VHH binders against Glutaminase (glsA). Designs and how they scored, part 19

Target 1, 327 residues: Glutaminase (glsA), of Synechocystis sp. (p73903)
Amino acid sequence: MGIGVNSDPKVVHHQSIPKPNAMAIANYRAITTKQWQTWVEAARLQALNGKLPQYIPQLSLVDPGNFALDIGDQNGIIYEAGDTDLTFSLMSVVKPFLWLYILHHRGWQWAEQKVGDRPSHLPFNSVEQLEQDGGYPRNTMVNSGAICLAGHIPGATIEQRCENFLTWLNHTAQCQLWLDQELLASVHSLPNPRNLAIAHLLAAKGYVEDATLALETYNQLCCLSGCLKDLFKLGLMLQCPQPPLQPDTTARVKATMAKAGLYEMSEAFFRRTGFICKSGVSGLILACLPAPSPTIFACYSPPLNEEGNPVAPLALLEFLAEFTSRN
Key: E = the ipSAE of ESMFold2; O = the ipSAE of OpenDDE; V2 = 0.75 times the mean of E and O plus 0.25 times the DockQ between their complexes.

## First folded at step 6 (VHH; framework vhh_vobarilizumab_d1)

Design k5 (from b5 with R100Y Y101K; at its last look DockQ between E and O 0.94; V2 from the best seeds 0.70)
Fold by OpenDDE, look of step 6:
Structure k5 (fold): chain B 327 residues (1-327), chain A 119 residues (1-119)
Amino acid sequence: as target 1 above (327 residues)
Amino acid sequence: EVQLVESGGGLVQPGGSLRLSCAASGFTFSSYGMAWYRQAPGKGRELVAGIYSGGSTSYADSVKGRFTISRDNAKNTLYLQMNSLRPEDTAVYYCATSTYKGSEWTQYWGQGTLVTVSS
């Protein structure tokens, strides 16, 4: 009797983080400065083959040569490179933290009624997938999931909702994130018909009350901006949660990142490298190694590959994975 | 085999100009980004300018407004126009690229060309 995989798209399977193929514990502190420099140089060269996004004007105008890197753990920074004073927007990198916010405030039982936890094989902005799933978002890392959750942040206005989230995040992670109004204006300058369609479908199916409210809240969250130090702290929050955050909550977020944080390549990348990642179109990758080593990798490099992931950060993670496999 | 050959280096007075060239071969030049690096005596190698596969350019802060990176895909040649040269620009300049081969990215460097800025 084949255990009928309940094909009900509304069933949320809370799965543990899958085991990577390579579970070797790497001593990144043993890596020489020269080796780090070599990898950074190589990664930046690879980034020459990447492209800036064109659908958000402000992101298309950044210096593609911008680069910042922090690698560290709970004890501090292991290695730093580039200009760590550069500022950037989180964009999709906000999604794990939105998911964390919802889990922390509402709990997983509530959340599973609104969003799933299944990987996507279609692009992160797919309307088709959402339609096929009856309006139930596949996971929290795709736009439909993020828009859905953004629609449930408490507040009387869109601005208040964003502020509520921002205040909580800054306090919890000890960050100094801010809403980039210029970027928000840039986002508004071009229509996003896909996100609009997603938001309306969510509303039509009863997953959000107001499509416009949900989408605009999401847009503001994406435009939260900071520097590399902030991104690193966000990673620390995921890897080393402090009360009142529960370890189970951050674990769930990381599990979702492993499945969907790099879009379609997420699971394969995690299995190959051991890194749990979330990328953003602004050129960010936040990566974590699961226990026992709570390593945080924070990198900013704007050039993207065809999948929409930052080229240089991915290259660096591959170098680290290779290093681990050899040592 | 990928080859990068720099030329155009030499001695120039402060405030002068030079144009470096890098002749590229062994790969589809137009498909890949290119960069200029430099290494001054006693210092590490640093990125000077990059031109991305999409045509965008990037510069080190120290050379912004003075240097211009460009490429001629028909000639498989990378250029660096250096204006308003300063003594601190004295270095060996290297052409570099990274190409995809055998399911991996490989970086390539030229032999370098010496630029000396002195009165």
Scores: ipSAE 0.442, ipTM 0.788, lowest interface PAE 1.2, mean pLDDT 92
Fold by ESMFold2, look of step 6:
Structure k5 (fold): chain B 327 residues (1-327), chain A 119 residues (1-119)
Amino acid sequence: as target 1 above (327 residues)
Amino acid sequence: EVQLVESGGGLVQPGGSLRLSCAASGFTFSSYGMAWYRQAPGKGRELVAGIYSGGSTSYADSVKGRFTISRDNAKNTLYLQMNSLRPEDTAVYYCATSTYKGSEWTQYWGQGTLVTVSS
């Protein structure tokens, strides 16, 4: 029954970007077109052994061979491959931007009373982790944190809340995202008992006022969709924030991504590579790569590994990490 | 040692059909997805069709409705049925896979089989 100091689940240490074991400094523009093509072929062959998610019907029916890659910086694209006009939902990739929205509009002092900024010890959708912590979500990259924050987006209706977030994000990142109504219908067609239990526990513990409102707003945010250009611009916003976004705000979001953006592999991958990533089950990885010019990696490839990370984008990041360790 | 051996290429007139085969050995064939790639002269290698470990298939837009990828796990053989062939399908066709062993992925390619579509 006894607990030590700092045992209150609301007490959260200020998040800082964890330090990698070594910071790579790379000239990604030195990579030849032939090398990129070789890496893309290898990554796509590995993806033949990934699987589509089964728990969202529309995602299980996409063409598993869909592929799109952009890597670049504020000066332009370094390399591009695949069909960059393909559209996809953000799914969990929306979570860093929901965190950014809340931090920007409500501030850190308010936000830390609602969600933590530390890694979860259990899976991203765990009800048990939320129970152990008395309803205080571990961080915003897991479902409990994202559902909690979705419940605090202002608006009179679920639709207005989603529109307020969407309009802000499109303006701030100069994107053209939209709510995919067919995907939303697919999300509604399946029970998600873990997310439902999370939403009710949050409400029962006072972290959201209305469980249904929080969960449905979260569902709509996950169905925000765009193309690879939109994903790249979201990464530029994190790497090169412009007023009124404060650099400290994007730094906090990136720190959370480094700790929790790739499920259980997040900390180890960041410590090894310095790459700050967020994956999504539609097949996305968005990554901020260290370089003299802040570099963005945006990649779409639907097949996932057992941990839920897209196989081909992760393979490409591994190739890049190996390249930077040698150069 | 992993080996992939393509066969079935040849000369065919536009509108014709060919069936390519890829005999695989040296790995557990049924555990891994497989793909057909092709390379036309002066061009990069491009994905034609894939069959994923979960059973799903994918096709390049240029071949959808004309080509069919399939496999026979009892024979360790991958197939590509190519119908309604066009001169633009002229290429060397490669069978490919990636396998996982020793905590590493390794990519394997066959030597290729030439398909020529010409009058």
Scores: ipSAE 0.786, ipTM 0.933, lowest interface PAE 0.8, mean pLDDT 89
ESMFold2 (binder alone), look of step 6: mean pLDDT 87; pTM 0.869

## First folded at step 8 (VHH; framework vhh_vobarilizumab_d1)

Design m1 (at its last look DockQ between E and O 0.44; V2 from the best seeds 0.74)
Fold by ESMFold2, look of step 8:
Structure m1 (fold): chain B 327 residues (1-327), chain A 120 residues (1-120)
Amino acid sequence: as target 1 above (327 residues)
Amino acid sequence: EVQLVESGGGLVQPGGSLRLSCAASGFTFSSYGMAWYRQAPGKGRELVAAIYSGGSTSYADSVKGRFTISRDNAKNTLYLQMNSLRPEDTAVYYCATSTRDSSGEWTQYWGQGTLVTVSS
């Protein structure tokens, strides 16, 4: 066996993040493959410093190097990277679609009696915020709002409620989502006392009829799973709605995502970039990019930052934001 | 100044073993994940193995079961143990990281590389 050493040791200082070189690009299709590859490499190096969520055992065991990216529009995929057949749960990414379901079937006037449309002043899982607001959830991108809406999906049982939502979503977005039973068991294996307290407070204040049905329906919805192509189709439904979905209904969902879809950074990020995003603890970001042309960004990369947003997808959106701010 | 210096490359026969080292300085080594990449002549650079800041590891499919990434935080050194080497493993191997400064800005760092040649 050889035990050779390089014959010319070199000291390298550092390599800065490459800047985009095209400021006159009218749409994302003009970004070169080399530029995409450079950004993906940089984003995945940043993700080395992310962490898998430890509080959901099934999620803590995934391969942190999993990666999948689709960016495209109603005419097809612009760029694709990684293994787009990898599967994942939606987790919090389901929340915009639960909001869409309720708005589509019950209407805004009914829905606003159950959940607000304002940013939360406290964390997404805060019982204190819900108490201060008398049981009226700030918005549906936080746990209190999502649990409340899950409690209003029609059905006699938890399973019927989840099936009604799942069937509608799969048909409307042309997806093949499914309920991941092993993940659901993992969710059940570790208590979530904040969500339990939220569900009971909602019931005590009259925002849901049954705390257990609301919470367990919410748990099942978070365990709905699919692949990147399903996530992309969900984004396409929001960005390019088709009948019977009304454009004002998807516009309301996107407005809520802009305010609350990325935890604490949501409003500032939207104001700076115009990108409308929802993150999930599985490692997902789904984003609607309205300019320079309506575009969908769907990305899976499990390592999360301390706020709970996936590192690599967020880095890619930052690179795109810099690129589009120059155009 | 952040520095990454690879060593341990060389010529080996197919089926042989080699251990690469990456000596790191200029940052808090134990706080950051590290990766090995490789680039064969005329090909693009590819991820080989990564060790994340939380301790999890990931490997390219082509090297699973043959390569092991590890680190020694006391020595500020990243390792790649390569067993059952094949001619297609011939490449320049780089260690890499990305660090975040106090302003929140990311910078990536690459070593100069060490050549591994697997040939009869």
Scores: ipSAE 0.770, ipTM 0.923, lowest interface PAE 0.7, mean pLDDT 89
Fold by OpenDDE, look of step 8:
Structure m1 (fold): chain B 327 residues (1-327), chain A 120 residues (1-120)
Amino acid sequence: as target 1 above (327 residues)
Amino acid sequence: EVQLVESGGGLVQPGGSLRLSCAASGFTFSSYGMAWYRQAPGKGRELVAAIYSGGSTSYADSVKGRFTISRDNAKNTLYLQMNSLRPEDTAVYYCATSTRDSSGEWTQYWGQGTLVTVSS
């Protein structure tokens, strides 16, 4: 009687990026400056109907008219618009890179024991989902997954853990990210009972050793800040990984982004547009096209839609997708 | 049909003031953010000021502290108060918005523009 090794349904051996419906290779370099300007205007006009987040005071005080855009590839920038010197925090956009860090240092086999890779149908900060799943985070793009992974960054202190991650990320992506202490103070100014509950549940279930360390590390990671150039470079790291970073590692991260990077709308958006995205409440979207295109889309525009995604960047991605479908 | 009609443009001396108006029709004015753009001769069109649907405002750095965007929802009118005008403010000023239809599609709309000339 062969003991059928019940393959634990939680074990995801290999995740590939789903093939988008239209993998048309669009030549974005053929797009005229006038066309880009038209799209940017349209996107910014749509953004007039977006809202700034209210649960982080510092983010509610930014100029809603802030705008910066870079589109490019491994050869450089194809198009740039707005004020590229503007600084912003990564917030949730740090999650793919946290995932990348963990995969690179610990490997997939270890990581799958701590976090899943399934889409979420509940909000990114849902405690209920985590409870339903027995404390096992659904994926790395929701808060439970990110907090879980943050709890496993090496370091004796929260500050050291953040520094270890930051140093690695800056070196690997050739970025100049920094921890915004003012923003961190702003994050601390309002309690987040949901994240607190998530962290405690993770600890109670043995997914993290210390709930406080995990959560506070995550908070610091979210407050890593930079400019558009940094965001673009982060995209380049995902699209064009260099040794010792393995292509399969970045592929896994991108696959997760396709499923969960825009929260509940992620899969539909990916299927419709072909873009793999990660959004943040600060107004960021980092987007990539799957292979063979190494295109990177980096955009900052603070106004958010009802789903919590930046309005203008999403509109721009839709315009690009439409362009690709027609050309 | 959505219509935006600008008025109030004209010739003004440096340091002077002007108030532009944009009469809006064909959509629920109060539900949408609005913006003023301008295009100077030989230059591209640029955002000057915006008022978001939630009431927050944004200004280009070049006009910050001098221009004020406001709206009267009862009159379906957008305004741009321009103070301390400079020759470099000379441009055609456009009112603009983007509205969403029942299908969820966004369409942008522009006025015909009104000319502002700042000259001694």
Scores: ipSAE 0.915, ipTM 0.972, lowest interface PAE 0.4, mean pLDDT 94
ESMFold2 (binder alone), look of step 8: mean pLDDT 84; pTM 0.829

Design m2 (from k2 with Y101T; at its last look DockQ between E and O 0.91; V2 from the best seeds 0.86)
Fold by OpenDDE, look of step 10:
Structure m2 (fold): chain B 327 residues (1-327), chain A 119 residues (1-119)
Amino acid sequence: as target 1 above (327 residues)
Amino acid sequence: EVQLVESGGGLVQPGGSLRLSCAASGFTFSSYGMAWYRQAPGKGRELVAAIYSGGSTSYADSVKGRFTISRDNAKNTLYLQMNSLRPEDTAVYYCATSTRTGSEWTQYWGQGTLVTVSS
């Protein structure tokens, strides 16, 4: 009669982000313009084989050739390419900042009661995983975690909750994000039975009070939109937090990104490249190189690979990693 | 060996038209997206038009409405129809692609074809 050690799913093992080995502070400022151009060309050529998402109509209609890139640090932009005036939605890229919001306002002790910090082995929208875990989300980067946290943003209405989050984020990051109502309508135009099931399960298990409020709030958060400058500033906020943000709070967010920010490939990618990332279906990757280099990588390129990650941004990060390894 | 060979360049008057071709060989042409780049004298190389593997197209703002990228998979040929040509379109035009072998990507470029738009 093997006593099945009910591993309490609530034990958030804060696995310390393995200290990136003394990765030589890559001097990205030493990279020539010609080299940057070569990498951008290569990355965009690879992206010719990517695909636009089909399950959100508005995202299927964007120009696949859209491209914008900012690489920088606390001192400013190191390199910029493409059309930086292009606007895009954050989609899943909002998840780290939702996590940051909750940590900042509620603290990690409260948060760990609602969401874990473990990698997922199933897709980001898996209901099965949530069921197996008794309704306790694995982490904040999967839909169950994000929906759960979205359900706890203060406000009397969905709109107020989104506004509260947006106002805080814009102020804290010095961004000018806005809610794209057209995109939101597009999101509503197709049913998402998986997210609906997730939200209901969360409510049934007591992790959120109202499934509809949680899910709709999440949907609105995903539809927050901005430009490359905003994305870069969001990265800057993570890498160089200013009061009242605590460094431990942003560190926790980055740790979660390393585990789950690129879905199933996250840990392998981090180990290989040293970059912690969050991707979104709109074609965004926000990446950070952990200290001592406070590098921020912000890239928009809509074509996605089979895993659902933007092709061109990933390629660029690989090139940077290779550069760092050689220098 | 992957080869891209551009043709169709030449001298044309403003407002004129040209059709560039890129003959591709050495890879499964139909499986990969293709692009046209150009480099004007003293300027950097820029993306002009792209056709993605799924068939969607993209154009630089400067050529939208004037240029059309297309392909004939049976002939392994990429095309760029250029209408309403302007002096600022003067450049060497390159065909380009990136192919994948295993986990590795390799980019390929043609030798280029010169387009000169002048009165």
Scores: ipSAE 0.918, ipTM 0.973, lowest interface PAE 0.4, mean pLDDT 94
Fold by ESMFold2, look of step 8:
Structure m2 (fold): chain B 327 residues (1-327), chain A 119 residues (1-119)
Amino acid sequence: as target 1 above (327 residues)
Amino acid sequence: EVQLVESGGGLVQPGGSLRLSCAASGFTFSSYGMAWYRQAPGKGRELVAAIYSGGSTSYADSVKGRFTISRDNAKNTLYLQMNSLRPEDTAVYYCATSTRTGSEWTQYWGQGTLVTVSS
């Protein structure tokens, strides 16, 4: 079956980013320091009503008051707050970059045979959605798509596969991510029967060769860790790709994030704000903001809302969206 | 009307202790996290300690090990126990919260209570 905006299976063209319904061109540099401070204070007060994820023991142990924010562009930081030296795992924020890796090395024609680019109608970890779709994952931002892609990273061992991806990502984005072995041990201690079932279904349907290989590689990628500067550089890579990374490849990744990067709110949020986001349960939002100078928002705040999105980063994006709609 | 009223401030010697209270009314106290902020003369307001709706706590590095935040949901009261006080702890202390009605968040602040740490 074909994908995207063209139903002819022979036609291949790159995914374009859907236009948002209500978007203004923003000047984020016009926001005063006092306004930023007021917004950060308000966002952190809202976060008092978030919760740490109890089902991942190492994440439940972090200081809920941890906070770090960078917003900026290729020319530098516009505003910075909190402790930018704090470290965190990427968790599902790694998924856009796994998608980028696969698209860069294998190309769209190969990749579309393995994963789709449609929103999921069931939860991000749903075995039922994958069953309904005959083992073809809806998109790369849900677990089935990410596990499928992880199963296609080259390497002789699981550890080499993770290292190959990590080395490429660090080089390409000029960041210093690492595999957090203690978090990985914590992930291994937690039964995840849904991810196991997903991996087996993918293998049974021929989307991965080896269920165990795919699942364990995925687990390691989710435990890649860094600091806020690394997250900002990952965003800069998406917004301002440099050779050999092609702009149409990053554009396709951003289009998937717009559809699926914030769980069930993804499309509505993008249509209202123009912000292209990916959240992670460690407390991260990475966002690409529309502006004359392409702008990156990177924020870490552990408390999550009931949907699994971090409260303070989302509140800050809402404040920015209000600013852009009036300015 | 939501009200937050701080009390317990005063003049204290370095190394001394104070206990601040924040009496809360006009909202479902037990449903929301609470925080203490402080503002020293000529400086911005800073977060001191927080208790989250799930029960976890956090502290600024400068007060960790010396201050303890707690709450009594039956009395709708937030507390800050401050031990081993230092001159740099001198500030007006505020309690704060953010509550939700529908999809809208509203923040609330008390009027503050002055803590002065001086010989």
Scores: ipSAE 0.794, ipTM 0.931, lowest interface PAE 0.7, mean pLDDT 89
ESMFold2 (binder alone), look of step 8: mean pLDDT 87; pTM 0.869
OpenDDE, look of step 8: ipSAE 0.916; ipTM 0.973
ESMFold2, look of step 10: ipSAE 0.769; ipTM 0.918
ESMFold2 (binder alone), look of step 10: mean pLDDT 87; pTM 0.865

Design m3 (from b5 with G50M; at its last look DockQ between E and O 0.94; V2 from the best seeds 0.85)
Fold by OpenDDE, look of step 8:
Structure m3 (fold): chain B 327 residues (1-327), chain A 119 residues (1-119)
Amino acid sequence: as target 1 above (327 residues)
Amino acid sequence: EVQLVESGGGLVQPGGSLRLSCAASGFTFSSYGMAWYRQAPGKGRELVAMIYSGGSTSYADSVKGRFTISRDNAKNTLYLQMNSLRPEDTAVYYCATSTRYGSEWTQYWGQGTLVTVSS
C-alpha cells in the first residue's frame, strides 16, 4: 500500500510587481537639451522651499544649492546636469543595497524570518510601529528593518562588518564608495533615542543578537559616501544585475522600493509616475523604471520637503512622468 | 497675478559695484525662496544666487565672495549686491521664483535687467 506523498506544489507566490500599465517606453533620448534645462531650473526653484535636516549636524551644513543629476540606461548617460564631482553620503539610500546583500547571501526564506515586506503608514523611525508588530520590522526601508539586517552582516567587529558590506557593494556595483568618518562622528555627536530603542527592541525579541553592533553597523552603512557616478552605478546594478547576482533578487529589492522607498509617499508616487525610488536625507533620490525599461535616475539635491524627501529630484521625476504620459 | 520686476542694471566699470532689485507682487513673498539668474550674450541662462524660504543662501562658484543675495520681506523685494564686477558678469539678470497652488507649482520670471561691465 504505497503512501502516495502528494507533493503539493508550493505555489511560489511570485509577488508579481504589478505590471505598471505598459507605459510606452518613453524615449528620453528624444528630449531636447533645452527641455532638460527647463525642468532642472523648475525643479531647483521648487527646492528653494525645502529644508536641510537638522538632526545630523554635518548634513545641516551642506550647501543647499548643491545639485547633480544623471539620467541614463545600460548604454550610458542620456542627460547630465550640475556638479557631478560633488560627494555625498548615501544615508537611507543604502537600505536597498543592504536588502540586496542579505537576499543575495542569505536568501529570501531566511530574510522573511527577520523582516517583513509591508508598507508603513508611520514614520521610518517609528518605534511604535515596531512595538505594535511585536518587534518584527515592517519592511527593509524603515529603520527597524535596516538595523535588523545590519545586525546580520558577518564580521567580528562593527568595522569589519561595514568593510565586508562595502567591499561587496563596491565590487558588485563597480563603485568607489568609502566610509565618511567625519559624518560618522557627526552622527555620533547627537543621541538618536529612537534608533537606540529600535535596536534594543529587536535584540529583546531575538531579531538581532547585539543591539549595539546592529545599530552601529547601520550607522556606518549610512555614512558610506560617494559621488553621482557611484549612485548611478548602484542604479545600474539594480536594473541590470550581473552574475552572480540573480535578477529575482534585484526584482525583490525594487518591489520593496516601490512600496517603501519614499516612505509614506511610495505607493502613490509609483502609481502616479511609474518610478520606483529610494530617497535619503542627504538629498538623494535613486529612481528606476520597472522592467523592461532600464532607465536609471540619480539625483542629489539637499533640500527636503516635509515628508523628508528631496524636493528637486521629486519634481524632476514628475516632469519625466508627465512627459511620458504625453508621448 | 504674480509679477517680478527687476531694476538696478546699468553700465559699470570693472571692479565696480551694482545693486539689483526685484520687486515682487501677487504672492506671499515671505513664504517663498527666490533666485537670481543671468544670461550672457550667446550663452545659456545660469543660476547666480539663491535665497531659500528658510533664509539660507547659495551662490554659483563664479560669484562667491563677490555677490550677496538678500531680501526685505516687508518691501517684497529681492536684492543682489554685486561687488568686484568683471566683464564676464555682463548679462541680463533675472529674478525667479516658484509658487505653489494646491499641488501645482508655477515658475515665474522677471523681464530682466541688463548689467554691462566694461571699461
Scores: ipSAE 0.876, ipTM 0.955, lowest interface PAE 0.5, mean pLDDT 94
Fold by ESMFold2, look of step 8:
Structure m3 (fold): chain B 327 residues (1-327), chain A 119 residues (1-119)
Amino acid sequence: as target 1 above (327 residues)
Amino acid sequence: EVQLVESGGGLVQPGGSLRLSCAASGFTFSSYGMAWYRQAPGKGRELVAMIYSGGSTSYADSVKGRFTISRDNAKNTLYLQMNSLRPEDTAVYYCATSTRYGSEWTQYWGQGTLVTVSS
């Protein structure tokens, strides 16, 4: 185990990915097309009992049957299903990449003064957790951490801050993300009192300089959109970083995802499977799978379970985990 | 024991209509979403239409505007109304669901009903 959880923010430590069960490694290229088809059928049948989120109107109107899957590595696609040209917003899937941006440009020593790197005991949007911790966010996969980091993106205006991040991410991952203005208007149309309270608490405790700028920059980042190819390339960047992106930087981001990327189930799922995941409420899971060739799982399916994770992508990961543990 | 039984298949000319039924038993029908799949000779099974547990629907692009999925919870019956049929709709049609017991999901499939669209 290369990581330590330390409650004293003055103690610096080098975090690494927790060691999963070493007996569970598979050759994903050996899985037959028929087996993949069977798993996709099963996953999509399970998703018939999922629900679209209601608190963002544009997300409640998508076709619940939308589905896209790519699994592959740097040598190409292993299996593909559904309509990979469908577009979607990243929502919370943007959080690992905001963390990556901050670590790359500001470094760990600066970043640890603003956000922690440990699991939350309470829900991802909890004001109570932030209060208990004196305004110091638990990690960057929860809203408090992401809002805090969004408040530190350079730029003269909120729009320039979002553009600086977007331009960097598109160039670094070689993807074609964009800001969905209609989705942003939908996000603005409903109050989010928990995020507002989080932003004000961060400002009151000195973790951001301006609550409004931090919150609105965060809102715009969540509305960055793309297609499955873009999501796959984001995963490839995490698994196979290229200069000037340092491997230690992506390793720290993946360590945080392992602890907190799937809400309440994150740490247990990682310890059981070795899969490092981030979900988003638009219906996304991006996962880094252990293998001799670093493997990326990118999947879009809008229906969510009660915890907010997409049903079909999670079912597919469970099938893969069972396959790897049995073989 | 969960059981799904399709009926309503047959021979129809291009442009015609058929209505498929799926009688369901052995589970709380109204609590679970249902789907229609089809399998043409020599082809893999493909999704045709879905009705989610919350009542929303979704369709494959090839059937949008021509097919309608619906259900009658009082009769535990799923339907597929198929209009403007084409030769490429020729297939065995299956209804399917996935139910949960504890932590386990189990999928169930009917025996299938053959739809032939030909002159």
Scores: ipSAE 0.766, ipTM 0.924, lowest interface PAE 0.9, mean pLDDT 89
ESMFold2 (binder alone), look of step 8: mean pLDDT 86; pTM 0.860

